# Designs tried in a protein design chat: VHH binders against Epimerase family protein SDR39U1 homolog, chloroplastic (GC1). Part 1

Scores and structures below are computed, not measured.

Target 1, 310 residues: Epimerase family protein SDR39U1 homolog, chloroplastic (GC1), of Arabidopsis thaliana (Mouse-ear cress) (q9sju9)
Amino acid sequence: CSSQKESQMTVSVTGATGFIGRRLVQRLRADNHAIRVLTRSKSKAEQIFPAKDFPGIVIAEESEWKNCVQGSTAVVNLAGLPISTRWSPEIKKEIKGSRIRVTSKVVDLINNSPAEARPTVLVSATAVGYYGTSETGVFDENSPSGKDYLAEVCREWEGTALKANKDVRVALIRIGVVLGKDGGALAMMIPFFQMFAGGPLGSGQQWFSWIHVDDLVNLIYEALTNPSYKGVINGTAPNPVRLGEMCQQLGSVLSRPSWLPVPDFALKALLGEGATVVLEGQKVLPVRAKELGFEFKYKYVKDALRAIMQ
Below, numbering starts at 1 at the first letter of every chain, in headers, positions and changes, except where a header shows other numbers; antibody chains aren't numbered by Kabat.
F, E and O are the ipSAE of ESMFold2-Fast, ESMFold2 and OpenDDE, as the mean of both directions, binder to target and target to binder. V2 is 0.75 times the mean of E and O plus 0.25 times the DockQ between their complexes.
[cut] stands for letters that were removed.
Atom coordinates printed by the task and the answers are left out, and those that the model quotes come from them; centres of patches stay.

## First folded at step 1 (VHH)

Design b01 (framework vhh_7d4b_2)
Fold by ESMFold2-Fast, scan of step 1:
Structure b01 (fold): chain B 310 residues (1-310), chain A 118 residues (1-118)
Amino acid sequence: as target 1 above (310 residues)
Amino acid sequence: QVQLVESGGGVVQPGRSLRLSCAASGFTFSSYAMGWYRQAPGKQRELVASISSSGGSTNYADSVKGRFTISRDNSKNTMYLQMNSLKPEDTAVYYCAAEDLYWGFDYWGQGTQVTVSS
């Protein structure tokens, strides 16, 4: 579909308009790669990636995805419905359905491409919810899957990506809680802390397996460019914390108190079944990334928070 | 359930004003970026205006800059679009949308009709 320079990668990205995707596009552009945004809303993507600021970027609505996946050297799959919202049976179906539908579409387009024009790598998102929740357990890429709903979603999501043709290297990034100023958990928490009303959600004892957005983007970039990155890789920083400690560190960085807890019943009233996403967590270690020699820029949560808030 | 309910549409003469409202429920409104989209008959749906989760940053389509103002009240779980100096070309169904910046997926309202004619 698009023109490209002879030595560039051409990367097709789903979920590019999201918090993680926007930072990935910036990283790919900084290294002179050609970018094809696979979107459900061309007008929205054009607002986020205007031609003046992103010359040469291709923005493809769903009817055009086939022509853009074909001829790409790589595909990054980041699209999905948010999980930290009020859950109903319909929303639970959409949490799973959106992830499976987009991933299946991408895999089908890869598999139906002629061999000469087929992408050679698929980097597909999944989540640390794969492991279930525990206050006492420690998980790495060799750990078994959990038994809750999000673990089921992650199993099916990963299974869908693994249907890619055997000529395609697949990397599955099990993403933790991504920290950045303009999205995710921090966008939700910062306003309360600035109003002197910050504190832990629930008990504060649940594990918070975080990662700075730049480290996650760099991990995805390594998975794109380094053929040793294949299979399951935990996208989490080396030093997970309890949520209470995270709140204490955020309060410290903002020079605000962190003592006002939000009780379980209030979160359950607000989020229904979705409250388990914020009330429970898992301690997840990036064993595979460490073995591969990946260098984390932010190993400790306080350093990450200081960098984000500067 | 996530629900977005638009209101404030109607029929108005050129040069007049309308204020659209979008009432949100079933999610943590203050954590989502919000936007207004419109679709005229036979045209593609287009983004009109967007606003960050805090309300600190806004973005507008070139065709509405200087005429439309997007705002939000997180205490009321409501987003607004103040539409001034309306033109016949603004005739469309207007949709509100909640954007998850983490995953890049959005929720949509059912739409409200705005007709600008004399």
Scores: ipSAE 0.000, ipTM 0.256, lowest interface PAE 12.6, mean pLDDT 82

Design b02 (framework vhh_7d4b_2)
Fold by ESMFold2-Fast, scan of step 1:
Structure b02 (fold): chain B 310 residues (1-310), chain A 120 residues (1-120)
Amino acid sequence: as target 1 above (310 residues)
Amino acid sequence: QVQLVESGGGVVQPGRSLRLSCAASGSIFSSYAMGWYRQAPGKQRELVASITSGGSYTNYADSVKGRFTISRDNSKNTMYLQMNSLKPEDTAVYYCARDYLGWDEYFDYWGQGTQVTVSS
């Protein structure tokens, strides 16, 4: 039989200061891995990962990224500008540009590393926006790409990561709506529900392909450590819900009503073209994760919401 | 593990009505959103209508909106699809399923299907 060896990795992470990245750093530290934070703001990263609480963590500004990527075992790429905002032509350009620039730089640094010091795995974020939006369709990793702007962004984002050297195992995680108390959709919604002003955005019929932040972090961890994880993997929980149902269950968990809707026209006035990311969604199933034996801790949204609000 | 049984299909002329039923177990039915899917000859399965666990929200494909009505009776563990003003284009095998599907249960909750044929 082959021996099983569990050894320390050195993991370089872009987007480590974001909601998902902070939880990933915690998970990697729990298993005694060495972490190199690749950041655009060293001061912000040092506030989030102070040396007192994160002894041994390396924090590198862009000019130092080459020295950190080279010699690391793996790279996790999570960087990108938030999409749920008002879309001007400049913001649309930066939504795409931030993802492509960071991913391209990471890939170039991987490819230009000497073979013996080159990372062996790249886990790169992408998004369920790859599939476009639909109230009636169901998507998995074999589904075609959509035709909207976010689908175009995801195609180019994934294409950029796939330019990594042939010796590098690439895993692309198409991330759904990440649920956690400290960021994302819930951080925006909880205050309104606590003020008895909660309810669905738009019709509430749009799909909400969610995932608990800890399940997403564990999926990224499996993609780092398990060589069977390669190619496209949907980072979504097995039981997506309609947004209206999510809001109803959030209200139930908080002991608050959930009946105050925000109309489509109000969201379009506030967010312009960006309203589509709130008003429309897609039903995305984690077929690859299930085939690979990944075990979700939170399979149903009510259990995820209950755990988060404890 | 068969948990859903469709019934009510048949052959009918254009403009007429059919009511489909889907019988399920209580532990599966009352806790989950349910949907009707159809598969026409040479096509992949498509969602026709869905309904949340409590019946508060429904969704319909554009092609059937205004003609079809989905409903459920949790006390009877049964979901229905009332199909009015049927068209030849509605000809398909109709399946019921849990709408919030996990991969490992995807086909476990699909019934055998019921054929609906609309022709003169």
Scores: ipSAE 0.000, ipTM 0.132, lowest interface PAE 19.0, mean pLDDT 80

Design b03 (framework vhh_7d4b_2)
Fold by ESMFold2-Fast, scan of step 1:
Structure b03 (fold): chain B 310 residues (1-310), chain A 121 residues (1-121)
Amino acid sequence: as target 1 above (310 residues)
Amino acid sequence: QVQLVESGGGVVQPGRSLRLSCAASGFTFSDYAMGWYRQAPGKQRELVASISSSGSYTNYADSVKGRFTISRDNSKNTMYLQMNSLKPEDTAVYYCAAGEWYDLSGYFDYWGQGTQVTVSS
């Protein structure tokens, strides 16, 4: 009923230079929390978070991560290689390897910290790919894992995060398709719609379990600050849509047509085996977030798209 | 106290129509998605139709598409199901439900007591 000043945290973040990570850093800074960016590319991180614009932010290359994780209140793990690219056996290995390697390193650093300096919470990303794909099924946090490659990646990714010491509260956020102006699927689609070439990828019947980037950041923030947030939590908005419907709503918001589909053969020619990532989807509901009383700012995709495009 | 009250059920011959109403009280109706479920004898409960909080989005089970129409009036805190071309297979107890989702998966927080619909010659 009354505003409370939140206690200052020191938060170590992997993947801070990505689309979601940049928004999380802004949110944490707005609330006067101390931030430690854990990166493999110090130069890239310094370009994104220059000292002039981000005074007080710590940027740590991998050799320095131990000294940053130790003494942090919390760790947020968002690191991973993008999946919407042409897949070779080498790239498939790196999609899994990048996620497992970074998560394992973070967990080892947490577990090897002295108790008095150990982080008390780990919020780790995973993905809705955990459930596999289906045009007819519906998934929540109690649903079984799928049988495809991305489901296997998510199982191992989550299993690695769960090796954190028993004293550490672990929250696993299975992230859907994140909507925002600064990156992700929407940044790739908007130029085509502006050129009157917008439309659904493949059939448009695949499920699109989306979430607005601000709601995702707020969900991660709740997982950091609220001890009731533990275990698996789906990071998806309450009203998933078919991709065709999302494209119709985007066309409406932009005052552009949305009828020109990108056929399956074109996507398979560009992305090979990786084309299934964009041609197939899953309907995922945020049952756990709802049970925890999380309040979504954008429950419907049209409202989210209007807010993004303004 | 949340209350959902169904009305409009009854006995009707095949091919005819019925209109169900659900009157809601005790919560902010315009913030909630609404749906109709049914349960036939010896069958599990299934979602028939749902409607978003604004009324802009609707969803229907394949068995009722083209025959049933869901609608709502947020000024009256009431949801409706217009059932046309009724079949014996539509015989069931129909339940009004309220929740945050409008899809066929049926995650609803509040339920009515149900109203019987019997389609028989």
Scores: ipSAE 0.000, ipTM 0.225, lowest interface PAE 14.2, mean pLDDT 82

Design b04 (framework vhh_7d4b_2)
Fold by ESMFold2-Fast, scan of step 1:
Structure b04 (fold): chain B 310 residues (1-310), chain A 120 residues (1-120)
Amino acid sequence: as target 1 above (310 residues)
Amino acid sequence: QVQLVESGGGVVQPGRSLRLSCAASGFIFSDYAMGWYRQAPGKQRELVASITWSGGSTNYADSVKGRFTISRDNSKNTMYLQMNSLKPEDTAVYYCAADESYFGTRYDYWGQGTQVTVSS
């Protein structure tokens, strides 16, 4: 990474080509930080971040990651595979293996950097799946881990990031359901609502601990720049809703009906074991972010949905 | 093709220590959970210890907890089992196994085994 731009921070980012990563890159560029994209596919990353539109951005294929992590101020680890797909034993291996493999490599590169060139902060993604699922429970950063498969994945994912040297500040962002028009759950749901086929998945009673993509990106940015952001921080908006309520609000914003449910058996037939990720949820509160004085732009799901559809 | 080769077995007196090694080739070692199984004559094969692909989590059979330590070195494609305070009932053929599931619950690849005998 010899093409580093002079700035206050040089940030290495895994998962930059994903929905959240693309928004984070835009945010970092807006504040004139140097960005190093750590990718397994240089050609894909170059298509998403062409040099003409992203002057000064460094795109590093895996063989180059060592030289790019070394000399970076910070690392943001967002790499992962989608979980709302049909789960087979192979897909389960990919879900867990990809997250742990990339995180382990990033941590090893940080730890093996000379002290004077070592990143000082690691902001690593994890997920609200850490808490398991419940229709009645409420979770915050002090809550214990759940007992299901995704909770196990999150425990190991977080444990891997925490192997960073003690001189590196580690922030773990347990990310909720990210809302934006350009990806995630909402991008998949909008076409169905526009075709008058919108409605809740399963019972609609499962909790939907959402966050607007811009609030999540701003939370990651605070974790990069503010040394008070350390340890576990829930990346969820202050007012979670039941999925049925979210669907009603989306229908209202789009001027479409929201009453056509997708039954449990249909989701299980389509997604197998992965159906639990859409059929069940958890109510997760951002207690740490609030204590740290973080200001959410979108505190209520209706305001977030209105902003996204504009 | 996947190969697992055990070494470090032998004959040892009760109370002594042995260290087993498993050298792996033909797959991306760092992507696989690994385990040690053992089988005594006339008995079923049993799991002794397992380790996730990162080394971040380990699991032990109750009979060996506090005495055996599993570890791995992904840079050398090698897994180890440090066996302390050996007992006659630890006598068995020890097998290295690689787990396709990443969780240490489904082992599809096996070594040939190495004999450990704890005897006077």
Scores: ipSAE 0.000, ipTM 0.110, lowest interface PAE 19.4, mean pLDDT 81

Design b05 (framework vhh_7d4b_2)
Fold by ESMFold2-Fast, scan of step 1:
Structure b05 (fold): chain B 310 residues (1-310), chain A 121 residues (1-121)
Amino acid sequence: as target 1 above (310 residues)
Amino acid sequence: QVQLVESGGGVVQPGRSLRLSCAASGFTFSSYWMGWYRQAPGKQRELVASISSEGSNTNYADSVKGRFTISRDNSKNTMYLQMNSLKPEDTAVYYCAREGYDFWSGPFDYWGQGTQVTVSS
């Protein structure tokens, strides 16, 4: 007779207060794991995870991170400044700097932990921006890096995580556009569609390599618990779509029109250099996840949108 | 429930200083980039300064660089704009703004009511 019960982990999480992090915390709690939130803002984390609703959760401000990383089984690194802001040279530096600084600190704390108290796995976020942009190309985990700014950020971000001690298994999740009701692209788009003002950003021909938030959380969970998950794994659903198709499917699910476009010049006026993040995309396939036997709950964007909007 | 309330505007002579404050409520202030916009008569709205969530990075428009300093106090949920060596060209309504929530939300999606700054002789 053998036990099929999953062993309890203690998981330290950066970026837990973000959209993805909140869903990961819910998943880890549902499976009876202990959670240590590593935050740069203790006040923010306490508002998101009040003790009444999250009994036993540990919330550590940056000066306390050492004591939390030591003795944890695993670390999940999701922290970073949002990229959908107006880009000046200074803001571009901070988009990169915030990711590198947090990741470097986490790695240093892991590496400087005594061997018996050292985490055994690091699951670190990166992004599909690694591949650059293309309307015609198709990318998987064997594809080369792009040459634009976000590709540079992703290369250095991944390189920083890979400095973890040799006895630590590192999984790098290149995350696509995350879909869910509580944040991401949909939280901003749904109100406009409900007011009959929805439509594609730019041409609508750019690729939209999406993933449902629950599939992303499940992929991170597999990376935590399954030793076969190491190295680069694309966190994208099997069937990417063009942005125009996504907007059409969203309009269909909401019974609203999807024909009112946002012109390129308006996006460039608002976002500067950051407009290319919205106006351009990449078709990214989750080849490694499929090879590892990962089962996506939402393979098609319409099914994901229907589930979110029910 | 996002509330941004500006204060500290007024009428001041050229060469003098003013400090604007923005009191934030209804969200976790310390998690967001914040910025100051201004709009002068006959001009488009411009971003004059922005500050990262922890204050580690700041950005300024060329027109105010070296004269204005943006800062924040996360313990008080308040952002400041220290305006030194004020010029008549700085006359505008100044708006406090919060960054958008996520990847697709845009740069700044919440604005306060504004506070008038008039620099005149």
Scores: ipSAE 0.000, ipTM 0.132, lowest interface PAE 15.3, mean pLDDT 80

Design b06 (framework vhh_7d4b_2)
Fold by ESMFold2-Fast, scan of step 1:
Structure b06 (fold): chain B 310 residues (1-310), chain A 120 residues (1-120)
Amino acid sequence: as target 1 above (310 residues)
Amino acid sequence: QVQLVESGGGVVQPGRSLRLSCAASGRTFSEYAMGWYRQAPGKQRELVASISYSGGSTNYADSVKGRFTISRDNSKNTMYLQMNSLKPEDTAVYYCAADLWYSTEGFDYWGQGTQVTVSS
């Protein structure tokens, strides 16, 4: 019908093979949009999106990205190296470099497209690390950037996306801790809780600004389809919690204890400087999303965890 | 952080076997999905086999199904590719690849490669 016809897009996606990207592809296919997967590994993408199960999906290796970005309606940029790993100086450079390189490539391809074939919107990932860390501060989209390494990475990442041509609407989603069973923090934590070895990492007092994966995907979808979504938008649920409370709620949902803390010296030994990603956090509120009328399915962490674990 | 070193390549006659090893240095080996890719002269790099972080899931290219077996030993930080019934078409440089299972992109880390030559 005309409603479906009017809403149809061709969306180019980087990072489609990741946890968030796979859910976004499912959402876009459910609404009959055409999808172009921009990947560095065509073989991995074909394994995740086999033609039998995903008829019509386009999978482009890097040499083919220009032909896919040109003529697409929109681009979603989700690609990046994971940050929850052991940090060396080389890995720190690669965390920043991978995000900047992919974003710069995407922006260059958008800007070098003829105006009539240029995408009209770029939805680009960034992170709540933009704000730095604090146990007492509260951050929203008007808050200043932090002074730590991840804040620097986010500033440059956002700055790179903002180099898109002025005719392109740019939405920057500062993503919190994404909750789902198929990846992210929960996939790492659930096995320990099921073995009766669950508990908070470090003090448990650090803020945990979470979001359910479906709410994040729906927020990205709104940013693609609704012209009012532009600039910075925090991708966090309205009720952040302390990590200790999150662990108590997870233990409750799984009917498991949450008593056994992992001390900070052990995490620092395993993750080096990367331990601060786990040991420290920030309380981030989704002020812009609420002002735009976005409706969160999961406003409270216990409801999100219950839905994921059912 | 992750450094990957392949070994076990060499020259063999058709119908013979080789076992490739990929040794990873780093504390997070068990968090990486792993794979073997190969590249013959003048051709694109192709996926041969992959294995999930736990070893509970494996995938193979149609050309090697039934002949090759991928496995891993997380206690030894090592992944293996057992290659049986080798054919001249299997001649290529074989690369070990690693990807964190929660990564938003494809394989992040690659080894230097090890040459496998199948000739009569």
Scores: ipSAE 0.000, ipTM 0.149, lowest interface PAE 17.3, mean pLDDT 81

Design b07 (framework vhh_7d4b_2)
Fold by ESMFold2-Fast, scan of step 1:
Structure b07 (fold): chain B 310 residues (1-310), chain A 120 residues (1-120)
Amino acid sequence: as target 1 above (310 residues)
Amino acid sequence: QVQLVESGGGVVQPGRSLRLSCAASGFTFSSYAMGWYRQAPGKQRELVASITSGGDYTNYADSVKGRFTISRDNSKNTMYLQMNSLKPEDTAVYYCATYEDWLSPYMDYWGQGTQVTVSS
């Protein structure tokens, strides 16, 4: 009398070497699923998943992806270039290009698989940037797309995943700001707070639609195993916060002050157009996850931060 | 100052219709998800229907699906609940509220409530 669960699956994963991907691999192994890592760097993947510690994991370089997607029960697509860097026209093209290229290749490999060897599920990442930015608006899975560059990227990214064969159940997870010790926003912020240099970025009024990494991994797992999970699902915790509140809670958990502001012009000087990723945000609610009965371990940001820093 | 004012309640026979209105002031109404809650005698308060800030998504309690319709007019800062095929079980005080926390039924801004009684 909980989510429907498949028996053992064989799951092909792009982006497995990233922060979220590593946690997903651990979750899948804990449930005795077979894992195929689809990577562009076999050597990096082998360093992260050494055979001694991860017996049975298959690691495939790009030329071998066809042989791994075929015969997989499911595919999880998490690959993409980091967006928290200085933007140039070239970097903007590669942010979109990387996401579209990998997703298109995965979809083509799924669609070109014989029916008997075709994956039945595609869980593909997208992002809350789909909605654009607003200090006053509230968004959920039925909200319209924004008009900025990241919204355009998300529309094309999602559209590419939706080209999967009609026999394949597609779940699109619009991922918020993922919180965990080993990567993401916290890995960048913790060192500054430890040096007593933490504080609000820009106005501090921008929305911060966060999610604990374990909740995100569990949501992806439900999307893999529960046939009711299809279409767009926001991967955000139920109680988003303003960035200023996030910084106060982080300072509190670390026993550090959170009062030193970083002005807009300094961030724009360092990050160019990419400063909007830090200076602007969106309030995104996980309405579909709630409808589907998904239970979040960390509903409030302070509890998530305490658990991470424990 | 935030103010939510409900209207349209009353006494009505089973099978009839009522339309509730909630007039909002003191905040940017178009930026907030909104909901209708009710509390029947001897029962806890429950969510009846919710609507996103743009009106693009609505959610209903199973007991009212197909009978009630929630809507909003952001140009008038007003939310509505159209209640059709009313049943005695719908008798309750109906509250207009902001709906920011999907996992918590208790919201920060509440109206005073309007009584709906379905009886002969």
Scores: ipSAE 0.000, ipTM 0.114, lowest interface PAE 17.6, mean pLDDT 80

Design b08 (framework vhh_7d4b_2)
Fold by ESMFold2-Fast, scan of step 1:
Order: sequence, then C-alpha cells, then structure tokens
Structure b08 (fold): chain B 310 residues (1-310), chain A 121 residues (1-121)
Amino acid sequence: as target 1 above (310 residues)
Amino acid sequence: QVQLVESGGGVVQPGRSLRLSCAASGFTFSYYAMGWYRQAPGKQRELVASISGSGGSTNYADSVKGRFTISRDNSKNTMYLQMNSLKPEDTAVYYCAARTYGDWYLEFDYWGQGTQVTVSS
C-alpha cells in the first residue's frame, strides 16, 4: 500500500482574479496546494476569494508581495490588461506597461529572495501575438518574432521574465485565444449567437489559435510540476481553425445561425486600433507541448465548444 | 551523461560542399531544439541554423540562407547541416548545440566539442 499523493506546493499567483487565474486557483485547490494571491486590488480579490469559501488562501496587496514570493515553491505570472477594448494612446501604453511592470516586480522579488526561500519555478504568461499576424504562415516555438506592436510587447515581456536568477526554471507560455464561458472571446460572442445575431468577425479568414481553459490550466500545472517544461511553450490546441469555421461550429453547437457578418468598419468603430486583435490572427502549433507528451483534452474546437456549452 | 558529438568537418575548396552530423545521447532527443553555431578566429560565436524538436521549423543566419540546410533524424538521434557553395568566410569551428528554451534567440544549454571547417584554395 504505497501512497501516491502529490507533494504540496506553495504557489504565488499574479492575475488570479482573471478568467484563467480563477480556474488555476480551482485546480491548485483541488490538489491541496497552498495558494498566495498577489493582487493590485485586495478588495476585488477578497470578493472573488472570500475566506469563508476559500479557507487558507493568502491574499496580498502589492506592498505585501515580497513576504509572499519569499517562501513560495513557485510563482505563476498571469497579470495583464485585456487587449480587446477600445485603444487610446494611454491604454496602448498601459497594455505594455502593466505587463512589463508586474513581471519585473515579480522577477526582482524572486531574485532578491534568500536562496533557501527562493521560488524554484517561474511560469510566466506571454502571448501568440509574439509571432505577428499571417493568413498563410504557420508558427511554432522556433519561429521568429513578428514586427507589429504586440510582437514587440511579447518580446519585452518574455525578456523581463528571463531575467530571473539562473537557478530558477522559467517556463514561458505563449497563450492563444482561451475558450471558456466565464470570460474571454467566447463569453463576448455567446450572447450575440443566442440572440440570432452571430457570425464571422471581419473576413472570417483570420486564424484562431484557440485553447480550452482547462487545457491551458493543465499546461500551466505541468509547467509547475514537471522539470522538463522549461523555456517557450505554445499554449494552443493542436488544431487551430479560421475564425469563420469557429463561428460556424459555435452556431452549430448552440443551434443558431452563424451567417450574419460583422464588417471591419463596425469593429473599427467599436474598438478603434484594438480591432486589429480581432481582425487578424496567426496559426500557432503547440509543437513543444506535443513533444513533451502533454495530453490535450480538447484537440478539436467543436468538442471544446460542446463541453463549454453543456 | 548528455553528449553531443560532431563529425564531417574538414578542409575544402571554395564552392564545394560538406555535411556535418551531430550524434546526441543522454536525453530525449525529439523534445529539444537543436542548432549549429560557429566561431571564427577573433570573432564571437554566432548561430548558423536551428531546428525545432519535431523538425517542422527551421531558422537560418542571413549569411547562409539558400546555401545551408539543417535537418534531423529523430529515429537516429542525429542532426545534420548540409553546407553547399562554401566560401572562405565560412571557415570556423562548428558547434552542435541543444536547447530546452524553445525560442531561437535564446542561448543553448548543451554543447558539443566542435568540428573545424576550413574553406581555402
């Protein structure tokens, strides 16, 4: 009778109040790991993780982060502003600034921890925007960076995380379009489809390199627990689709029409410069995750959509 | 434990070809990106070519594009560099390298001993 119970970790998490972060906290709690939430808004975090429902979770505002990072087994960095809003010069600057500032602070706190109390793992978010956009190209972890603004943001974001002390294992997850009903692109689209107003955004020919939220959380969990997960790993499902196909599959799953297009000018009127995030995409393959033996629960978008809507 | 062994270097005249091989052992070969670096006398080590673990993605230095081809055979734990139309400027010690960090701009963390390539008339 041998025990096969996993060893407990203490994991500090930035961005825990976001869509992905909330699911990660659930996964870590299910396995009895200790969780330290690093937040800019203690009140918001306490509302999302009330002590009655989440006994044992530590919630630290920014001035307290040092005391939480020190003594943690690992740090997961998911903090960043949403990019699918109307962009002003101030918002565009803050999209980059928030990612670099939070990542830099986390790295500084890790590096300034005494060796005995230093986290041994940093799992840091980045994005598939690293590769730029293309309707014809295919990208994997060995592909060069793009030349647009989001590619520049991702290069600096990744470079900041890589400043972690050399004895810290760094995993960089280039996250695709995360699918789940509680946030992200799908939460924005479902109401329109249910009202019979669903259809492709722009041309529908742009690539949609998606991942189910549970697969992303499991990939982050593997990066925390498996020492072979080091460096850049694309957080995308094996079978990317064109956005038009995704809309057709969503309409099919909801038993709703999907033919009503939203033209470029309407999206630009609503989102300004930020419309490019929706109008353009990239085909990104999870080559490293596959080579490492990672098992995706949802390899095809229709299966992911069915699971989310049931 | 981890070993990278290069072969195929030598002396060759300009315009000729050489094929370098790198035999890898001590790790799961298909999990790691591999690359070829070179270092000429008095110069910094530079990346010549890299290849993803699956072989589906390759990257080349501008100076060798169209002349050099990187490939791998995961069943034999071996990586290759086919060097065509060799120039005197290609003279260097060529190093096989393996990388657990998947981006092509990051440093490689395992290195071979190097093999000399000399292009001279």
Scores: ipSAE 0.000, ipTM 0.189, lowest interface PAE 15.4, mean pLDDT 82

